# VHH binders against Profilin-1 (pfn-1): the designs that were tried, part 64

Target 1, 132 residues: Profilin-1 (pfn-1), of Caenorhabditis elegans (q9xw16)
Amino acid sequence: MSGWNAYIDTMTAAAPSIKRCAIVGAADGSVWARTEADNVFKASEEELKTFVALFNDVTQVPAKGADIEGVHYVVPRTEESLIFGKKENTGFFAVKTKSAVLIAVYEGPNEVAAQVRKAVESMQTYLNNAGY
Key: E = the ipSAE of ESMFold2; O = the ipSAE of OpenDDE; V2 = 0.75 times the mean of E and O plus 0.25 times the DockQ between their complexes.

## First folded at step 12 (VHH)

Design uc25 (from ua6 with D110E; framework vhh_7pa5_2)
Fold by ESMFold2-Fast, scan of step 12:
Structure uc25 (fold): chain B 132 residues (1-132), chain A 123 residues (1-123)
Amino acid sequence: as target 1 above (132 residues)
Amino acid sequence: QVQLVESGGGMVQPGGSLRLSCAASGFTFSSYAMSWVRRAPGKGPEWVSTISGSGGSTSYADSVKGRFTISRDNAKNTLYLQMNSLKPEDTALYYCATGGPQPPPLPGEENYWGQGTQVTVSS
């Protein structure tokens, strides 16, 4: 079985305001693990391929925004391996490791966003330290 | 609920060929990348190959590149590994898994693998 589902479970347990999340391949955006059922992460393979390519030059992303699950998000700024966006009371955090991109879509105010960011960055650190 | 059942292994001589199959159920097969992973006697798991959900992209470990081909039939919920020019070093239990190269286990988690399918390459 895939061990990637445990990472989904850990992130959602750490930040209950995460509504949907996924772990995708950094090279092609293919889905490795995602939330399912009523919380299914619905991005297409083509959209995810476009999304992960944004990490090739994150400095260009604020000018054009980012699309996830057919929703266009305003990206106010980026950091080297972090893209985050806002749309009203919703938002996302996406972080890149050597092999993967972790994407979490959430709902709530800035205090909630900080918890989601911490959960995603903790997983990013763990994977990077393991060489992934 | 998610089930993966490997088959197609056997005993072959060096230079021979085998085709492995993985029958998947309990999830939307076409939405997930799929991988083959192997475990040789006395060694840890080694990632072999990954294919995207659509089948549009594939990747391979250097040890098998040019000899193995990963493919899938989404209508049949089945993953395949065509193994050509087999070497004694390919002897292992072969497993299929969802996703790309398998991550390190999280603290407190246990690894779970099915029975796999045995490939033995011997003269």
Scores: ipSAE 0.667, ipTM 0.844, lowest interface PAE 1.1, mean pLDDT 89

Design uc26 (from ua6 with D110K; framework vhh_7pa5_2)
Fold by ESMFold2-Fast, scan of step 12:
Structure uc26 (fold): chain B 132 residues (1-132), chain A 123 residues (1-123)
Amino acid sequence: as target 1 above (132 residues)
Amino acid sequence: QVQLVESGGGMVQPGGSLRLSCAASGFTFSSYAMSWVRRAPGKGPEWVSTISGSGGSTSYADSVKGRFTISRDNAKNTLYLQMNSLKPEDTALYYCATGGPQPPPLPGEKNYWGQGTQVTVSS
């Protein structure tokens, strides 16, 4: 059973500029679902464990940045349950729910970024409302 | 195509033990967290346990803590659930699944369950 894959499909359909994405456990960064094949999200379990731990104190993240798929992103600011980063023409949005962290990596300008953020936050709201 | 095949269920008396297996194919097994979920007669699904892709992290429902142990053999693409000190309340069909606890269905979607493996605990 791959129930979490439906969430990946929904986000990528809502924001086609998402190049790769994953849903991981908030406690340990373990992969629950991810894009595959030519769009495979290739973050190690160790990197994801480090990444989800950033949500323990998001105020420290802008000073350090964040690493996803071996790429170091500048994090200009954070919100309580949102980390986003930029590196040239690429970026990511990551949102935390009770149980999960949703990560979307995209390419494109600020208009594209807004669409990706909306897609990820919509799924975050849906999961939070369901107690996840 | 992702395929998960559960086995190892049976009938045991209270206090007995069983070991369930889940044979996985069609995806990179070691990259995904795996869970056990059960469904008792007339009840909805209850999450039992989750293990990370590497096996380095595990979690359990309060109802099974101290009695059940989740493990995996990534070389064999197999997930296990060792069930000790079984109680009548553990009677259910047991399913394995990719990821953490089963998510809520999205609008228009339905969660599908395989055949599972039946565990019956009775005197």
Scores: ipSAE 0.601, ipTM 0.817, lowest interface PAE 1.2, mean pLDDT 88

Design uc27 (from ua6 with D110R; framework vhh_7pa5_2)
Fold by ESMFold2-Fast, scan of step 12:
Structure uc27 (fold): chain B 132 residues (1-132), chain A 123 residues (1-123)
Amino acid sequence: as target 1 above (132 residues)
Amino acid sequence: QVQLVESGGGMVQPGGSLRLSCAASGFTFSSYAMSWVRRAPGKGPEWVSTISGSGGSTSYADSVKGRFTISRDNAKNTLYLQMNSLKPEDTALYYCATGGPQPPPLPGERNYWGQGTQVTVSS
C-alpha cells in the first residue's frame, strides 16, 4: 500500500518496452517500489547504494560504466541528473530527483530507447515540480 | 494482496511512551524500505521516519529526532516505532507504508489510507 507503486505502473504503461524498473531512495538506494513477479527488479541494496552514489559526480561515470542487476553497462555520456547505459540490445535510463532515483531497464532499438527516456523524464519532471 | 496492520496506539500523558507495531503480509517485506506517516487533526499527512530493507539506514523528521526510534524484525515481517517523550503535537493517526516519504498523488489517482492506530497525548 504505497503510493510509489502507482509511479511504477505509470512508467511501464507509458513505455511498454520497459522490462523492469524501480524507484529507490537517492540517499541510500533503498527500494521504495519496483516491478515484481515475472518482471522483478533484482538489484541488491548494496548495488543500488553504489549506483545512486554515481549521481554525486556524473562526469566520472562514462569512464567506468555502471552496474545494474549484476550487468555492466557502457555509459556513453551523462547529463546532470541523467545516467543511461547500453549493452547490446538492452539499456537503462536512470534519473535523479531531490528524494529519489528512478531506474528503467528496457530492451529494443533506438526508437524504443527514446520512448523509455521520455517516460522516465516525464516522471522526473512531475516529481521535481512537486518538490520531490 | 499487500496488507499492513498498525497497532499499539493509545492515550498517554505528555512525557509518556508508546511502541507502535505494523504487521506486514503479501510482499517480500525485507526487500522494501518502510515508513511511518501520521495525520494530525486539521493537518495533511506528515512523514515521520523511514528504515531501509536491511535496517542499515534510518531517517527521521526533524520534529521527532531524538525521541522516536524506528526498527524492524524481518523474520517476523514487523515494523516498529518506539515513541518516547511524547508531546501533545504528536497526537495523530499513525500509518505504516512501503517505501520512503509518500509521493505526491498522480493525476486522477485517489489517495487511500487504512485505519491506522490512534495516538493521543493530553493531560
Scores: ipSAE 0.594, ipTM 0.799, lowest interface PAE 1.2, mean pLDDT 88

Design uc29 (from uc23 with T98V N111D; framework vhh_7pa5_2)
Fold by ESMFold2-Fast, scan of step 12:
Formats: structure tokens, C-alpha cells, sequence
Structure uc29 (fold): chain B 132 residues (1-132), chain A 123 residues (1-123)
């Protein structure tokens, strides 16, 4: 599948520790692309609508954490367009562009997290530069 | 293997109506947002409308607001675009796409479109 799936493929190739990821609409959390099959990103539309709304005021997120795929993550801090969290050996990075939110769930130690963050931030930069 | 097949285009006079359909297969249709995109003669692609996987939210380009309605039937894996009050400037090939507004191509990738369905608004 071309279009948004090419972005999923690029991120997962850049950071093999990504277990599941998705690209969703910034306004409503609707799924534009996601990993499938054994790596299906299975968050509900309702959960994603709640999640993308967190970017309206990221300063509130560390106090309450974030839910992705029914898993509650501790969010240690946020940046303007970045939310990331941890739960034991799993974690996520989510970045907002003008039109989209990119979410990558990974497994592994903190050393692996840096590669995942770089992959999603590179894609965020590319999309923002293209007006997305 | 993802397949999208557009149909329902035709020739109409200004002020007329058409209903486009997109038959989808090869993926979990109800889990994905779907869009309509059009390409007018000599122009690049223009996003027209998007509907969420559940159908609970929709969005439209300013040029079609109030005239076009996007809808979906998840039981039939089919996306629709009801086009009313058609204008000559709506003349284009119409394509359905998975996801929101079509993204820019990545380096080394190309914008590939299927056959689409032709809408021509003229006398």
C-alpha cells in the first residue's frame, strides 16, 4: 500500500526495535496507516481521539500519563510536539506534525529508545517541511 | 494485497449530481480513515474529503463544503461521495485513498494512482 504506509515502512526500517506504530489524524485520531498482522497497532478510535487531544496541552500529561492500546504509560515529561512514555520494558514516542500524529511503540532498554525517537522525529521534520 | 476500485463517474450539466463509489479489499476497511482525492486536467492532486474508520468524523476541502457528502458502508467495504450542485471546476479524475490527505512522496517514491473515475461537468 502506498501513501501513508510508506511512512510506516520507513520508520520501522530505520528503527527495528519498533514493535508497532501508526500515523493518525491530529484533529480526530483517525487511523491513516498502521503496522498490521503480527505487529498490528490495535488502539481503538475512541482511545486515539483521547490521545491526540493530549497535544492540546502537553503540560498536563506527566500528571496523568497516557493510554495506548489499553496500556497505561508513565509520561516523565513532554516537549511541545513530543509525548513519550514508559511501562517496564516497553515504551512509546508520539510526535505531532501540522496534520498528523506519529506513534511508535517499542520494546527494549533506554539505549534502544534513542533510535526510535530519531526515526519518528526525522519523519516529523520531513512532514512539517512538506506542509503536513 | 490492497485493491481500490472507483466507479460512478460520468458527464453531467452544471447543477447536476453524481454518486461515486470505491470498493475496497485486502485490508481491514473499518479500521482506516478513507479519503477522496481528485486530479483536474493539467493540475496536481487536490484533497477533497476524509472520513474516519467508524464514520464518526468527516472533513472537507473548502471548495466542496456544503455540496459534497462523504460516507461509508463498513459491512460492504465501500466508500461513497455524494456530489451535489456540481460545477465545471469539479471536472477531474476522482480517486479514493486509504488514510487522511495524501502525503508527499518519500525520496525515491512516486505518486501512483489507480484508474480513478472521471467526472465531467459541462453542457
Amino acid sequence: as target 1 above (132 residues)
Amino acid sequence: QVQLVESGGGMVQPGGSLRLSCAASGFTFSSYAMSWVRRAPGKGPEWVSTISGSGGSTSYADSVKGRFTISRDNAKNTLYLQMNSLKPEDTALYYCAVGGPQPPPLPGEFDYWGQGTQVTVSS
Scores: ipSAE 0.599, ipTM 0.827, lowest interface PAE 1.4, mean pLDDT 89

Design uc3 (from ua6 with Q102M; framework vhh_7pa5_2)
Fold by ESMFold2-Fast, scan of step 12:
Parts: C-alpha cells; sequence; structure tokens
Structure uc3 (fold): chain B 132 residues (1-132), chain A 123 residues (1-123)
C-alpha cells in the first residue's frame, strides 16, 4: 500500500534525523499519512486544525509560536509557505502546498536541520509541480 | 499491516442506489482521513470523496455532489459511501484509501490499490 505513506517513507529516507512526520490536509489539518509505532506522530486533529490555520497569516506566528504534539515551539520567523521552530535540541519544519501541509519533527544541530529542511522543501516542490 | 477491504458493489439501473463499505485494519483508523476513489473502464483514477478522521469535515468531487454521502463508524473501523441517483457515468471499480485526494505517483513507483468493488449502472 503506497499512497501518501510512500511520501512519509521518502522524506524519512532522505533525512534520517526526522523523528516523526506527517502529511495533513491544508484546509482542515486532517491526517493523510504519518509515522507510526515507535515514531508515531501524536498531534490531535484539533491541534492540527489550529496549526494549519497559521498558514492563513504567517506574519502572526513569530509573536506567539506554534504547538505541535503538545510541545510549544519558538518560531523565529516565517516565509509565505514555511513555518519552522525550535525548542532546545528539537525542531520542526512545516511547508504548505495548495492541498497539503507537510510537517517534520527532528532532533539535532543546525547541520541536521538544514538536511531536514531540504527534504521537506523537495517534497513540497514535487507536490506543487503535480498541482498539489 | 494495513488492510482495506471494499464491498457493497453490484449492478443497478440508472436512478438506483448502492451503499459501499470499506473495512479497515492494521492502523489507528480514527486518526486518518479516508477517501473513496474510482476507476472507470479505459479511464484514469478519479477522486470521489474524503472524510476527516473525526468525521467533522467532508469533501466531494463536483460530479457526485448532492448524490453521494461519505460517512464513517470509528468504533467499527468502517468507511461508507451512500450512492443515490446513480448514473451510467458512475460505472467504475471503487477503492477506499487513507488520506485526502489521491497523491501523484513518486518517481519509480506506482500507486498501490486494493481489489476494489465493482459498481455497474446500466439499463
Amino acid sequence: as target 1 above (132 residues)
Amino acid sequence: QVQLVESGGGMVQPGGSLRLSCAASGFTFSSYAMSWVRRAPGKGPEWVSTISGSGGSTSYADSVKGRFTISRDNAKNTLYLQMNSLKPEDTALYYCATGGPMPPPLPGEDNYWGQGTQVTVSS
């Protein structure tokens, strides 16, 4: 069974420092695919609905931060289709396409963060080029 | 392992109704959005409908709006599609899938689909 799960597998293979990730609907935050078992992405549907709504006005996000899996992240800045945050040795990158939001949670230093960002943005580009 | 088993298809005349079911196992069903997708003879796949994990939001392809209703029973790990006012154009193999609209295939990979359930609308 591939579907959206193949996209999870591709991102985690491209950046092994991704601890948990998910692909959710841009309109409602509903989960389309996520990491499972020992690496389960635990965000609730209600939390994800709130999170994807942040993309409606990313300029508001640095003032209040963002919550993922019950963890509050400091968001230093945003770009039009990118929200990222850090908390100690952990961080996340979230990118929006027309129909989806891709979220990757990672652990490690800035070198690792750059690799995770590249993996997520590559997938964003692929989906955008396919009309997603 | 993730398993999806479609059922409820059959032959009906135009204007008839059918109710499709999808029995899910091997994953936390209530955490995932679910979709119905169909493939007509000689055509590519067409997304039909999606429902969120909670059932709180639904969406439909323009071709089925007002005629089809997607629903789910999370206690039974089952997805449903109620099809009313069926048209010959609705003739297809129907598949259930996790997630929203079907994703584009990744380089070097084809989308994997289950057996599906056949719906035939003819006079």
Scores: ipSAE 0.515, ipTM 0.778, lowest interface PAE 1.5, mean pLDDT 87

Design uc31 (from uc23 with T98I; framework vhh_7pa5_2; at its last look DockQ between E and O 0.72; V2 from the best seeds 0.00; counts 0 for: pae O 3.0 > 2, SAP .831 > .668)
Fold by OpenDDE, look of step 13:
Structure uc31 (fold): chain B 132 residues (1-132), chain A 123 residues (1-123)
Amino acid sequence: as target 1 above (132 residues)
Amino acid sequence: QVQLVESGGGMVQPGGSLRLSCAASGFTFSSYAMSWVRRAPGKGPEWVSTISGSGGSTSYADSVKGRFTISRDNAKNTLYLQMNSLKPEDTALYYCAIGGPQPPPLPGEFNYWGQGTQVTVSS
């Protein structure tokens, strides 16, 4: 639907374990695109506003965790522009670009995490190179 | 099927005002940020403004900040752009688009824009 949906499709195609995915504004958490139909990304605007603000200081996030779609995740790893959350056989990767945050929620064994990370980081790199 | 229909354009003198509307259908309107984009003659598309799904957050290009106001009525599936203090350089075809700032194009992909509404600012 959105021009950004092509980016959603690209990430989900690259990592089939991604169940839900969203591209949101880094400044305000506004939704630019999201998975829909049977895999609706359900995070509220208020939740996303809070979530994207985590990137203001990622060093504090492991201590408090992160919430996505009403689910609380422990955060084993953060980088300057990356937040990794985990809960049982699910998790998420969130990466920040110049103007956006890409969020991918996945389900599966631990080994699928690497593929999900690669998918979102590849998109991150592409968008950054394009000035986004 | 996604449809975006822009309206409200016209010809005005410098300093005048216009209010654009965009009627949206074929998707859950309130779930997405919406944007206005414009294309001036001989120029590429220029992002103008974005509003979040709920309408609680807005952003503007520096060129229109303080003069334009983006808003939305989710009950009517309609996006608005109030344009005040119009300048000749605001002359362009104005489009509404789904999402935030428009993404860089991917090969073979299409960004959903309407037919646009023409805004002409001239003495």
Scores: ipSAE 0.050, ipTM 0.415, lowest interface PAE 3.0, mean pLDDT 89
Fold by ESMFold2, look of step 13:
Structure uc31 (fold): chain B 132 residues (1-132), chain A 123 residues (1-123)
Amino acid sequence: as target 1 above (132 residues)
Amino acid sequence: QVQLVESGGGMVQPGGSLRLSCAASGFTFSSYAMSWVRRAPGKGPEWVSTISGSGGSTSYADSVKGRFTISRDNAKNTLYLQMNSLKPEDTALYYCAIGGPQPPPLPGEFNYWGQGTQVTVSS
């Protein structure tokens, strides 16, 4: 398959603990692809616009936390192009490329979190290598 | 079954105008950003413009800024491209696509295109 949906499918297959996933425009948070049906990624355009703007200065994010799908996450740490959020037994990884932000929401313990991070960063690396 | 059908192309003199339409079905149209992409003879795909799901955010390739306007009617599941001040270099087959600028295909994959709509600008 092709298009942005193939990236969604690849990430969810690589890390089955991903419950919901989206790819959004880095400039405005507009939805390019998302999980649908039983696993719909449900965030408003306004929420996603606010979310992607966190990458304008990731060093401020740990003090603020982050909201996705109406859920507030603590952000223990960030990297230049990565935000990791936690709430109880759930969390998210979000990575930024030149044009997009890839978001994966998961459930499970720390072993699962590492797998989710690897899945999302693999697609980030592929896009970066292609200039996206 | 996701379906995108382009229409509205034709032949026009330089300086003229055309409006392209893209009829969408098989998905929740208003939830997704949409793009126009064109392919000139002998060239690969070139991103033209993207509009957000609500229509509140737009972006354009430098080559078309100020001349082309992307819009959408979410009640009709239709995407539009108004093209003004057309130039011979705008001659291409125009396609619509779901999402922002088309991604690189994953290994062993290829991007697939519909039939598109032909725009020809010549004297």
Scores: ipSAE 0.738, ipTM 0.876, lowest interface PAE 1.0, mean pLDDT 91
Fold by ESMFold2-Fast, scan of step 12:
Structure uc31 (fold): chain B 132 residues (1-132), chain A 123 residues (1-123)
Amino acid sequence: as target 1 above (132 residues)
Amino acid sequence: QVQLVESGGGMVQPGGSLRLSCAASGFTFSSYAMSWVRRAPGKGPEWVSTISGSGGSTSYADSVKGRFTISRDNAKNTLYLQMNSLKPEDTALYYCAIGGPQPPPLPGEFNYWGQGTQVTVSS
């Protein structure tokens, strides 16, 4: 079985305010792991393919915004391997490693956002240190 | 409960062919990428191939490009690996897995495989 579900479980345990999250292939946006049941991450393969391509040049993303699960997010700024966005009381953090993109959608105030970012970046660091 | 059951292995001569199957249950098969991974005697796991949930995207390890073809039948919840022009170096237990290349284990955890299906290529 896939070990990627353990990463989903770890992120959601570290940041319970994550409503939905997924780990997708950096090259094609294919889904490797995601939250399920009542909190299923619902982005289509085509939307995810478009989304992961944003990491080819993150400097262009603030001008365009980003779409996840059919929701258009305002992206205030980016970092080399980080895209994050806001839409009313919802937001997301997406981080890229060599092999994967980790996406977490959350709902709540700035204190919640900080916890979600920490959870996602911790997993990114772990994967990067392992050469992923 | 997620279950993955591999089958189709066997013994073949170099240059022969085999078709592996993986029967999946307990999750929404068509929503997930699936991979084949192999483990040769005394060696660590080696990723072989991945296919996206829709089947629209495939990727292969350099060692098997042009010889192996990954495919899936989402109506039957089954993953396949067609192996042609088999070489002694392809001898291994073959496993299917959900997602792309297997991640490193998290602290306090470890990755493990089921029974797999044995492929032996020898003269």
Scores: ipSAE 0.662, ipTM 0.838, lowest interface PAE 1.0, mean pLDDT 88
ESMFold2 (binder alone), look of step 13: mean pLDDT 82; pTM 0.832

Design uc32 (from uc23 with T98L; framework vhh_7pa5_2)
Fold by ESMFold2-Fast, scan of step 12:
Structure uc32 (fold): chain B 132 residues (1-132), chain A 123 residues (1-123)
Amino acid sequence: as target 1 above (132 residues)
Amino acid sequence: QVQLVESGGGMVQPGGSLRLSCAASGFTFSSYAMSWVRRAPGKGPEWVSTISGSGGSTSYADSVKGRFTISRDNAKNTLYLQMNSLKPEDTALYYCALGGPQPPPLPGEFNYWGQGTQVTVSS
């Protein structure tokens, strides 16, 4: 087993409302780990390359929104290394570390979103401290 | 379920070449990035190279840039490392790994997969 898949398992255990998630390369959007089977994260490499490039200037993202798995999300605001979006009853949180971007797609109300954000940001902190 | 089997190592003189292979099974090979990692005796693991799932993006450690080329054949579920202009300091056990650069091991875990393939560069 890939060591990166252990981080997917950790995030989904911390926030069970995560429907799909992935860890991808910050430079190219290549998939390092993802949820599989009935929860497979289905973004193309081309879409992910475009998505991770959004972190080059997150301040421009609210004007354009973001696309994940062919779904266009409204991005209300961004923070330096955080992009999040909403589309009806679904949403996502994406955070950038030095080497990776972590993307979690969820469904549910705002209290669920807060739990997902906490799980993703905790992993971001851990990976940054480990030099990733 | 995931299995990775390395091969192609051997002994060469400085300036020589070798081609390593990694046979992968148990996952959707073309969807995942793959990496090569090496470990010299008495040293920790060193990341060597990564290739994206499509093969459209590659990255290399500074120590091997211009000498090594990573590639993949998604139809055959096989990862390759072409090693040219080999140096004594390239002597190591080489492993392939699923995903990008290896993360720090969790308690009780190792970064490597499989037994690796030995590369020895000497006169």
Scores: ipSAE 0.636, ipTM 0.821, lowest interface PAE 1.0, mean pLDDT 87

Design uc33 (from ua6 with T98A; framework vhh_7pa5_2)
Fold by ESMFold2-Fast, scan of step 12:
Structure uc33 (fold): chain B 132 residues (1-132), chain A 123 residues (1-123)
Amino acid sequence: as target 1 above (132 residues)
Amino acid sequence: QVQLVESGGGMVQPGGSLRLSCAASGFTFSSYAMSWVRRAPGKGPEWVSTISGSGGSTSYADSVKGRFTISRDNAKNTLYLQMNSLKPEDTALYYCAAGGPQPPPLPGEDNYWGQGTQVTVSS
């Protein structure tokens, strides 16, 4: 609980529209930290293993979309270390660092999405600068 | 309250073995990866090993590969580290933590670990 939980708290404080989020291992999708209680991030280890493997070739993702917490998201496009998707009024941003993948699920309009993306990318930059 | 309690350390001679345990409470243990981290006197923390929540994948620092084995018993909420072929350089306080390799501290915060369990390898 110590260490990675503080990163969850920092992201959710920076972007209050984040409903659920997690930090998972880039190699295997194992959960390092996640939101809990009434906003628990419920993705299974098997689903997360599949999800983090998408970063091995992000160019294939828009054709098939991505599944998080049993919900299928449309992925309009990807960037080298960023996958994001939409499903009605919900969406997600996932960014990869050397060691981890940060996933944030949010609800709200495009203005909210921009704030969530900034929060996740800021954390990605911090971890990359620290060699993570 | 999340609690992690390490045990099983002791003093052994080079080439000896020890098995460390970490008793976890206050969270859904089986959902989280778990790690062992060590800190030698006067040095910073060094990540040792990580195991996924299911136990299906493991990883090790190069310094311990082939000598240490990480395992877990999710029914007992307990993490283990079997240490074989111990070397003087393995002397350290050993801590367990939820998640993979422990992250850098965020600005204004320090990473916190429990009491740890002392391993001393002397010849």
Scores: ipSAE 0.661, ipTM 0.838, lowest interface PAE 1.1, mean pLDDT 88

Design uc34 (from ua6 with T98R; framework vhh_7pa5_2)
Fold by ESMFold2-Fast, scan of step 12:
Structure uc34 (fold): chain B 132 residues (1-132), chain A 123 residues (1-123)
Amino acid sequence: as target 1 above (132 residues)
Amino acid sequence: QVQLVESGGGMVQPGGSLRLSCAASGFTFSSYAMSWVRRAPGKGPEWVSTISGSGGSTSYADSVKGRFTISRDNAKNTLYLQMNSLKPEDTALYYCARGGPQPPPLPGEDNYWGQGTQVTVSS
């Protein structure tokens, strides 16, 4: 059975610059799926609980930044159900759906960031249209 | 290889109880949320309940709230579903799954697979 693992595989196939990726519960930050092996997504359940709570008021996030896997990211701005950040040559995109938060950590220049954003937002749209 | 093996199903009369188990292997069990999903004859899959990796958070479908309790034993890599006050409408094949509420299928993918454990509620 594919389950949520198929969604991780789809995103990483669409944007090969994704280094680590996870799908977590929007209400509690619990891990539903994540990259494993050489690219294990290492955020703790407590860190993810804190992270998903940022979506309760995204307008506050640029002032605070965001922490993922113990790394503090500068969040320059937020958009509708989207938080993204940068730390040198690494970055992330996180999008919220009704039930889930999709988090993709990538490495590379601005050109690869655009591809990662497209992959994550495409999946967000798919899940939202399905009521998730 | 990720493996999930369900057990504990059977036949009970309305108002009875059953406890389902799911033995997990091939992944770090405590790092993942786990869910129970069921499929009744002639119906599509229905999400039943989810528990966070730590066990600190649980959620339930409205149809089972107050009657079913999800729990886990991370030392034994085992997920449980305690089913009380069973109704004929609970008759279904029950599956455990890694992750939260069951996702919609991706194009070309099928929903849920595995042996499951059969629960039949009849008089």
Scores: ipSAE 0.563, ipTM 0.802, lowest interface PAE 1.5, mean pLDDT 87

Design uc35 (from ua6 with T98K; framework vhh_7pa5_2)
Fold by ESMFold2-Fast, scan of step 12:
Structure uc35 (fold): chain B 132 residues (1-132), chain A 123 residues (1-123)
Amino acid sequence: as target 1 above (132 residues)
Amino acid sequence: QVQLVESGGGMVQPGGSLRLSCAASGFTFSSYAMSWVRRAPGKGPEWVSTISGSGGSTSYADSVKGRFTISRDNAKNTLYLQMNSLKPEDTALYYCAKGGPQPPPLPGEDNYWGQGTQVTVSS
């Protein structure tokens, strides 16, 4: 019964500073897996639909920022398949694969951010290589 | 904890119809996408259809587009697959799955499938 939840567990084990994360459909933002209980990822389906649509043209995102779980993040720059942002002591990394978007929310300094980015990009590579 | 129980399969002639059901428990059903996946005799698993948590978005494999309809009743924690114009090639065990299409396996991970519900299309 351990489907996409195993992917959440792998990312959080690789980067313990991840506070909340989710795997959502790239086409519609539907939730495939997420952290639960005390670490539940609480973005609405409508917010996620809006968020994944940002990947259609990442060059426009720095001008408007991005919203995740009702929090507005400043997005300083983007890469083709990567959106990341900061809000005070929190931040996120979101990467797109062929069929999915991986979102990780973290807290902490730049050293923590680097570890979270590495975990998310490693999973992106794994899924892309598997045709996802 | 997470439990998915499929039902509604049976034997039908080509051109017939069946409606499959999946009773879900152990998680917040309306928050997750749900999928139907099938395994035909001698073949690996094939994704059939996915529906978003709200039911506002659906997707289908090319082989079933126009013939199958996925739906859900979030008040009853139940997923459905209405299968019309059935063909012999639709013969398979049908499984429901939590959270999108079946993921690729991780090293050391093994996904266990429930019993599913058997659909046999034969003349």
Scores: ipSAE 0.605, ipTM 0.822, lowest interface PAE 1.3, mean pLDDT 88

Design uc37 (from ua6 with T28D; framework vhh_7pa5_2)
Fold by ESMFold2-Fast, scan of step 12:
Structure uc37 (fold): chain B 132 residues (1-132), chain A 123 residues (1-123)
Amino acid sequence: as target 1 above (132 residues)
Amino acid sequence: QVQLVESGGGMVQPGGSLRLSCAASGFDFSSYAMSWVRRAPGKGPEWVSTISGSGGSTSYADSVKGRFTISRDNAKNTLYLQMNSLKPEDTALYYCATGGPQPPPLPGEDNYWGQGTQVTVSS
């Protein structure tokens, strides 16, 4: 079954600068799909449960930042259903739908970040329009 | 290569029980949530149940709550569905999948479903 893996493939094809990504359950942070092998998204179930809970009140996130894969990211601001952060040459975008949270970790300059954001938001819009 | 092989289906009378198994290989099974999904003749796919990677959380479709129990054995890379108090409307091909409820197909792509395991509930 391609299922959620097809969404990982679509995002990484649209934004090749995505180094690692995952789709996790919005309720519990459980992993539904992720990049593997040399690009494995390495986050514990406990860390992801904490991360998805940040979407319960995104306005609190800039004050404390966010942890992904054991890395602490500075979150400069949030938008409704969007958390993004930076740490040196690395960054992430995470978007929430009704059922899922899509997380993409990338490396590179600002033009790369814009492409990654577009890829993740496109999938978010597609899922939202389908009631997911 | 991800491989999921379903088994344990069969023919039972209403009120009967069956236990389905899904043997997984080719990925880090314990890191992934797993689901059971079914497809009845003439109907679209229906999500049945999901279990987190650790087994610490489970969820069920309203149609099966109180009758079905999802579980996993991470040491054996196996997912289970214990089905009790089976009803004729439970008749379907049952599939296992990684992740939660199955997403809509992406434009230009169809979700591929393996052979599954057939459950038939009839008097």
Scores: ipSAE 0.647, ipTM 0.827, lowest interface PAE 1.0, mean pLDDT 88

